# Ledger of designs, part 12: miniprotein binders against q53ft3

Target 1, 195 residues: q53ft3
Amino acid sequence: MFGCLVAGRLVQTAAQQVAEDKFVFDLPDYESINHVVVFMLGTIPFPEGMGGSVYFSYPDSNGMPVWQLLGFVTNGKPSAIFKISGLKSGEGSQHPFGAMNIVRTPSVAQIGISVELLDSMAQQTPVGNAAVSSVDSFTQFTQKMLDNFYNFASSFAVSQAQMTPSPSEMFIPANVVLKWYENFQRRLAQNPLFW

## First folded at step 9 (miniprotein)

Design wa19
Fold by ESMFold2, fold request of step 12:
Structure wa19 (fold): chain B 195 residues (1-195), chain A 97 residues (1-97)
Amino acid sequence: as target 1 above (195 residues)
Amino acid sequence: SDRERLIILAKWAAILLRKALELARQGNTERAKELIEKAIEYLRRIEKLATTPEEEEIVEQAIEAAQEALQLLEQGKPDEVEEILQEAIRLLKELYQ
């Protein structure tokens, strides 16, 4: 359903589902993280009229979680970049996670995704620090995200000699991924905001 | 894969039914019915993907529960949908637990 990407780290694609409509990713050593990307996986999007509110949680001095609303992921914007470097001393915000996702381990934060009706999301206000940072930071993060995604997809590559037949699954030739990677990289170099 | 697709559809259907229950509790019967209708569409897709007798029975019971909830709302009986919607959600969770 969802993916979570931090530059220089492996992408996470297996969120912990903590309720029907709530999903979390653990972020170990969160103090070294400046940005996180949250995105939709697969070909089955949100049901019409729904989307995801994205939250960030870090433990306070007492080990109690402080949740902050970062922003949203929707069918119209299925991937979003959130800045978290300025949030690690901020105030908490209203959130639907309660005590369910208590973070007790030092240096482990969480990204929470709450699936909600779009009408409910329209009145939520993200924290101001979560805005995408400057062009330099955006370009660096985007390039690292692109490299991480390419490495992730490539890690599943097998030759046809190694392939076990699986007729119920779709396959994509590896060169299609490479062509997309090269095209995106070229466009990013020409205009970091082309997307 | 069809297995992964079934699991994702079951999760979306469960979310749709949970939100429908919340809307019914708030007296918003028309939106609750809309979400239940969408959930039934997802359940029909799950039905086409089910491969075991256990999965087939679960999805059939979930469809029946969702349809009963829809009928109760159409009859102006929103107080009676709580238990049946929770049963449908529980059944869907069996598909992806």
Scores: ipSAE 0.709, ipTM 0.886, lowest interface PAE 0.9, mean pLDDT 81
Fold by ESMFold2, last read:
Structure wa19 (fold): chain B 195 residues (1-195), chain A 97 residues (1-97)
Amino acid sequence: as target 1 above (195 residues)
Amino acid sequence: SDRERLIILAKWAAILLRKALELARQGNTERAKELIEKAIEYLRRIEKLATTPEEEEIVEQAIEAAQEALQLLEQGKPDEVEEILQEAIRLLKELYQ
């Protein structure tokens, strides 16, 4: 049903099922892990109208589990990369695993997948959407996002002589994208919190 | 393999029935019926994959329970589906546990 991959480790394809609708992968030595990939194995997809909410659990200083919602996997987005390096000191979030008697070692984190109706998932907010509070982490993410956007947009650039007439399409001059990119980079360098 | 497909289908069907039970508890009988109908479709696929008399009996009982739950919801008796749906879920767990 699900797979879990960490760089430099063998892929895990055998989640432990802890309830009808809940599956977990163990992450030993979790302190060294920065990203995890969660994906559908693809044999038989989610039933229509359903998907998976993906959670990260780590033990606090007393060994008690702290769960955080990372995001989602669905038939339309069957794989996702989640950053966990900044989450190991975060606040817990609402989660469906709290009533489960999950046996695990306090030094091992877990990835949890809860199968839900899509309507229920739409009411959930991942921690990553709310808690980019480190200026260095925010700046690095934003710079990578800006570079990615600029490179993507630039890959479609054509000169006026190369344009194919397409009256039903909207076009913007390429220099508008470059000017926005340069302005945004300048503003971010001067004040990483201007947003 | 066919065994792996049977197990995955049984897990999906059990999830569908669990969510239908939760919807029925909330009074959303129309959506609960929709999920039970989908679960029966999965149970029919399991029926084609069953290879032992024990598996065939389990899936037949689960289909019958799911159909009874639909009938109770049609009669406006959502409070009476809990035991029947929990039995169907228990039967499906026998297929994959």
Scores: ipSAE 0.708, ipTM 0.880, lowest interface PAE 0.9, mean pLDDT 79
Fold by OpenDDE base, look of step 9:
Structure wa19 (fold): chain B 195 residues (1-195), chain A 97 residues (1-97)
Amino acid sequence: as target 1 above (195 residues)
Amino acid sequence: SDRERLIILAKWAAILLRKALELARQGNTERAKELIEKAIEYLRRIEKLATTPEEEEIVEQAIEAAQEALQLLEQGKPDEVEEILQEAIRLLKELYQ
């Protein structure tokens, strides 16, 4: 029903069902994890009017689980990316997972999915900055990449008067790079997934 | 596969019934009824996917339990649905455990 993905790791498709409406993925070595993707497997959608509240649990200084609401997955949003690297110092929120005696290895965090009514989910407030808009993150990354490339290329720009003849070299006018950059930015702004 | 679909449907049905139970406890009878009705729809789909007599029997019993719970709610007896819904959930768990 649910999957969990950490970059550089195998996808998890078998959640531990800890209650009728609660599913848990273990995340070993969680300190090295920046982002986690939670998604529906797509076989059968949520029942109408239902979705999943996604929680992150890490051990506190006493080894007790601290659960925080990251965000939601729904039929309309069947996957979500969450940043978990900055959550280590957060205050625990009320969570549906109770004192689950989950045998915790100190290095293992958990992703919990609680299946809930959509109206109940609407009353919940995720921790700030956990939900990463995939679109925003991609746009930011792409923009940084573009800027980096443009800056790099521009650093080699010389006027024709400054050029020494090098018949073995091919030259690209700087305006071509600029036009490409501008066109790409325009496309990205219109549709971040144009590629 | 059909078996995977059956399991997933059973899990969803169980969740629906659990939520219905919670709503019934809270006095939200009408919404509880809606969830039970949805669960019955899922159960009917499971029935079509059942391949063994045992599965068929389990599904039939779960449908009966769900229908009884619905009837009790219609009668204004939300306190009496607890055991019946729990039984229905238990039956569903037999399909995927």
Scores: ipSAE 0.786, ipTM 0.922, lowest interface PAE 0.5, mean pLDDT 88
Fold by ESMFold2, fold request of step 21:
Structure wa19 (fold): chain B 195 residues (1-195), chain A 97 residues (1-97)
Amino acid sequence: as target 1 above (195 residues)
Amino acid sequence: SDRERLIILAKWAAILLRKALELARQGNTERAKELIEKAIEYLRRIEKLATTPEEEEIVEQAIEAAQEALQLLEQGKPDEVEEILQEAIRLLKELYQ
């Protein structure tokens, strides 16, 4: 149904279902997270007239959850990027998640998704700067993905003297990956939507 | 893949029935009926995906419960749908829990 992605981490697709209409993802080490992407996984969309309200929760000094409304996902906007860095000491908002009986550590936060009727969602107000413009968020997310790919690929680089023969495989010189990275990064800076 | 579709459809149907129950409690009978009708459509799709006798029986019972709730709402008896809708939701949860 839903996915949750933080740059530099594996995508989460196995939300904890805490009610028929409520789903939760854990975010360990939440202090290092600035943005989170929430999206619809499925080939089966929301039923007509419904969507999802997206909340962020962090443990307070007593270990109790503080929930804040980030924004929404719908069939018309099936993915959204939310900034959470400024919310980690804010006040809670009204939310449909009740008290949750979960073991919590000080370093674990949560993303909650509540499936709602669209007209109910229209009356809700997200916290101030949670939603970011899609263009700005796209370029930031894309830059993180580019860095991740380059770091991954470059970690396999070996000199020709260190190479073991493998006749059944094709190889690419390491500087080809570097040139691709530099070219892509330049194009992204010139036009974030060139793709 | 068909198993995953069945699970997702069951979750959507359960949500539709939960929202219908909430609307019925608020006196919004016409919207509650619309959501129950949508849930039955999802249940018919689940029925086509069911592969075991247990799944087939669960879906059949859920359809019967949803249809009874719809009839009670059409008769102007919203107070009588609580137990039957909660049973339909419980049946759907057996499909995905």
Scores: ipSAE 0.682, ipTM 0.873, lowest interface PAE 1.0, mean pLDDT 80
Fold by OpenDDE base, fold request of step 21:
Structure wa19 (fold): chain B 195 residues (1-195), chain A 97 residues (1-97)
Amino acid sequence: as target 1 above (195 residues)
Amino acid sequence: SDRERLIILAKWAAILLRKALELARQGNTERAKELIEKAIEYLRRIEKLATTPEEEEIVEQAIEAAQEALQLLEQGKPDEVEEILQEAIRLLKELYQ
């Protein structure tokens, strides 16, 4: 029903069910993780009026779990990205996982999903910095991608005097790439979803 | 697959019944009834996906339990539904555990 993805790792599609309404993914070596994606697998949606509260748990200095509400997944928002790297020093919040037999290892964090009524979820307050503002992160990613491409392409730039005849190759003027880059940036700034 | 669908439906039905139980304990009888009714809908879907006599029997018993719980709530006996709902949840777990 649920999936968990960390960049550079295999996707997890089998959560441990710790109660009828509670599911847990283990995240080994959690200190190296910046972002986690939690998503519905899309087989059967939540029952009407229900969603999932997504929690993050990490061990404190004493090895005790600190749980924090990251956010929510619902039928209307079946996937979410959470930044967890900045949460490692946060205070614990109220959570529904307290009495559960969760394997506690110092290097392993957990993502917990509690299936809740939507009206109950509305009363919950996620920790402030966990929800990656989808638009800002997307814009930043796109900008970095554009910069990467421009830098890559420009690294191959040669002057006319430096050109060696290569009749089998096509050449693109660097100014064309620059113009494209500038135009794309302008459009992105106006509307991140312009395409 | 049909098997995967059956398992997921069973899990959702169990969750619905668990939530209904919690609501019943809180005295929210009407909302508990709604969740039980939804669970019965899921159970009916599971019934159609059942492939073994054992699964069919489990689903039938779960439906009966859910219906009994619903009747008890209608009769104003929320204290008597806990055991019945727990039994229904147990039965559902047999489908996916």
Scores: ipSAE 0.791, ipTM 0.923, lowest interface PAE 0.5, mean pLDDT 88
Fold by ESMFold2, look of step 11:
Structure wa19 (fold): chain B 195 residues (1-195), chain A 97 residues (1-97)
Amino acid sequence: as target 1 above (195 residues)
Amino acid sequence: SDRERLIILAKWAAILLRKALELARQGNTERAKELIEKAIEYLRRIEKLATTPEEEEIVEQAIEAAQEALQLLEQGKPDEVEEILQEAIRLLKELYQ
């Protein structure tokens, strides 16, 4: 149903469901995270009239969760980027998760998604620090994600002289990855929001 | 896959019924009925995807419970839907737990 992406980390697509209408992703080592992307996987959209309220939770000095409303995902905006770098010591928001910090370690935060009626969501106000800071911040996040993928894929590159034939495996030429990378960068420079 | 679609539809249906129950508790009977009708649409789609006798029985019972709740709301009996909707939600959880 939902995905969660942090630059330099594996995409999470298997949220922990903690209630019928509540889903959670763990964010270990959250102090190093500046932005998160929350998105719909697109298999079956929200029912009409519904959407998702997105929350960020960090543990306070006693290990208790402090939840803050970041914003929303909907059928009309099925992905969103949230800045969390300024939220790791702020005041909590009213939230529907109760004591839903399933992982209670001092270094693990959570992203929570609560499925709501759209008119209920219209009454909610995200914390001010969660707003997307600028096109530059979005571009920076996207560039880091792009670099992460390219560096990861390139770390498996071998020359033809180093290859051992393996008929049961499929391969792609490294040039394909490079061309994709270059094309993506060109498009990003033209329109940072194209994807 | 059909299995993945069944699970997601069951989760959406359970959410629709939970929100309908909340609306019924608030006296918003017309909105509650709308959500139950939508949940039944999702349950009919689940019925077409079910491949085991257990899945078929679960979805059939959930449809019956949702239809009974809808009828009670149409009769102006919103106080009587609590147990029935809770059972429908429990049944849907068996499809994806």
Scores: ipSAE 0.691, ipTM 0.876, lowest interface PAE 1.0, mean pLDDT 80

Design wa19
Fold by OpenDDE base, fold request of step 21:
Structure wa19 (fold): chain B 195 residues (1-195), chain A 97 residues (1-97)
Amino acid sequence: as target 1 above (195 residues)
Amino acid sequence: SDRERLIILAKWAAILLRKALELARQGNTERAKELIEKAIEYLRRIEKLATTPEEEEIVEQAIEAAQEALQLLEQGKPDEVEEILQEAIRLLKELYQ
């Protein structure tokens, strides 16, 4: 019914069913995880009018689980990416998983999916910055890439007076890189998928 | 596979019945009926996928229980539905546990 994916790890397709309407994936070594993808396997969709509330649980300093609502999966949005790295110090939220006597090792977090009526889901408020849209992720990645390249290239900038003659080597003026960067940023701001 | 589909359908049916039970407790009888009706549709699909006499019997009993629950709600007896829905859910769990 559900899958869970962490980059660099095997996909999980066998959730532990802890109640009729509640499913849990274990995430070992959760401290190294930045993003998690939760998705429907696509065999049989949600019943009409139902979806899944996706929660993240990690142990606090006392080893007690802290649950946070990340977002939702539905038939209309059968997969979602969540950023969990910044949540590890957050406050707990209300959750439907109760006091699960799950013997948790300190290094294991959990993704919980609660199957809910869509109207009930609409009343729930996810924690901020957890849900990552594909567009937002792409924009952020592209911006970071551009900044990284500009910074790297600029670190090699020298004046003509500082240049050592190397007739066999080609040189690009630094202003060309800057102009390219500015133009690309402008285009990206207008349409992240312009290229 | 047909077996996998059967299991998934059984899980969905159980979820529907659980939600119906919760709604019935809250006095939302009409919506509870809708969910039970959907569960019956899923049960009928499971019935078509059943391959053993035991599975067939379980599904039949679950359908009967769901229908009884629906009838009780129609009669304005939501308090009597809980035990019946719990039994239907139990039966469904036998298909995938």
Scores: ipSAE 0.788, ipTM 0.922, lowest interface PAE 0.5, mean pLDDT 88
Fold by ESMFold2, look of step 9:
Structure wa19 (fold): chain B 195 residues (1-195), chain A 97 residues (1-97)
Amino acid sequence: as target 1 above (195 residues)
Amino acid sequence: SDRERLIILAKWAAILLRKALELARQGNTERAKELIEKAIEYLRRIEKLATTPEEEEIVEQAIEAAQEALQLLEQGKPDEVEEILQEAIRLLKELYQ
């Protein structure tokens, strides 16, 4: 039904179902996470008139879950990027040992998805500083990063006539960089989440 | 796979029936009936995917319960649909365990 992706981590596709209409993904080491992508799996969409409200939860100083509405996924917007970095305030500075550099074990946060009627979702208000980025925005950022790398690497290109012997150096043919760039760009256009 | 599709359809049908029950409790009978009709469409698709006699019996019983709930709502008996819809939801949960 749902998938959850954090950059640099394996995609999660097996949500824990905690009620008929509620699904949860665990986010270990959540303090290092700034953005989360939530998306629909498979070919069976929401039933007509329904969608998903997406929540973020972290344990407060008492260990109690704090749930905050990030936004929505629907048949018309089946994937979305949510910013969670601004939702993790007050973590380690409120106890007697905060002045000591005590190494802490990261706590687990959660992404929750509640399946709801679209009319019910229209009455809900997401947390004000949660940036909802489209998959298009993620694709655009990735494309810019790719272009920057290609342009940087290409600025160092030399022909064989320009090379001098340097036995301690390794070289990469410029066409390999171009082929990598073209392949990555094609794959990104086909599936923005392939990496 | 057909098993994965059956499980997802069963989860969607259970959610539709749960929301229909909530709407019936709120007195929104016409919207509740619409959701039950949609759930029956999902149950018919599950019926085509069932691979065992036990699954076939479960989905048939769920269809019968959903149809009975529709009839009771048409008769203005929303207090009688609670148990029937909860049984249909329980049957669907047996399909996805």
Scores: ipSAE 0.717, ipTM 0.886, lowest interface PAE 0.9, mean pLDDT 78
Fold by OpenDDE base, last read:
Structure wa19 (fold): chain B 195 residues (1-195), chain A 97 residues (1-97)
Amino acid sequence: as target 1 above (195 residues)
Amino acid sequence: SDRERLIILAKWAAILLRKALELARQGNTERAKELIEKAIEYLRRIEKLATTPEEEEIVEQAIEAAQEALQLLEQGKPDEVEEILQEAIRLLKELYQ
């Protein structure tokens, strides 16, 4: 039903079912993890009007689990990326996993999925920095990347009079870089997923 | 596989019935009925995927339990549906535990 992916690790496709509506993945060595992908396996979608609230749990200094709501997965958004780096110092939120005797290892965090009614999910507030805003963050990142590249390339711009003859080297006119930048920005603005 | 589908459907049906139970406790009888009806739809799909007499019997009993719960809700007896829904959930768990 659910999958969990950490970059550089094997995909997890078998969650531990701890209740009828609650599923848990173990994340060993969680301190090295920056992002987690949670997704539906695509076999059978959520029942109509239902989705999944995704929680992250890490042990506090006393070894007690601290649960935080990361975000949601739904039939309309069957996969999501969450940033879990930096959550270690966060305050715990209300969570549906409180009464569960889960074996706790200090180096192991957990991803919990609680299947909820969509109307109930709408009342929940994820921790601010966990949900990687998919489209907006991508657009922002892409824009920053483009700006960085343009600034870098333009810093090397020289006039023809300033050039030292080097027959073995190829040169790209600065206007080509600018045109590329402008065209790419236009495409990105029209469709962030044009690629 | 058909077996995997059966298991997933059973899990979803159990979740639906659990949510229906919670809604019934809250007095949201109409929405509870809707979820039970959806669960029955899933149960009917499971019935088609059942390969053993035991599975068929489990599904049949779960359908009967769900229908009884629905009838009780229609009669205005939400307090009596908890045990029946719990039994239906238990039956469903036998399919995937």
Scores: ipSAE 0.775, ipTM 0.919, lowest interface PAE 0.5, mean pLDDT 88

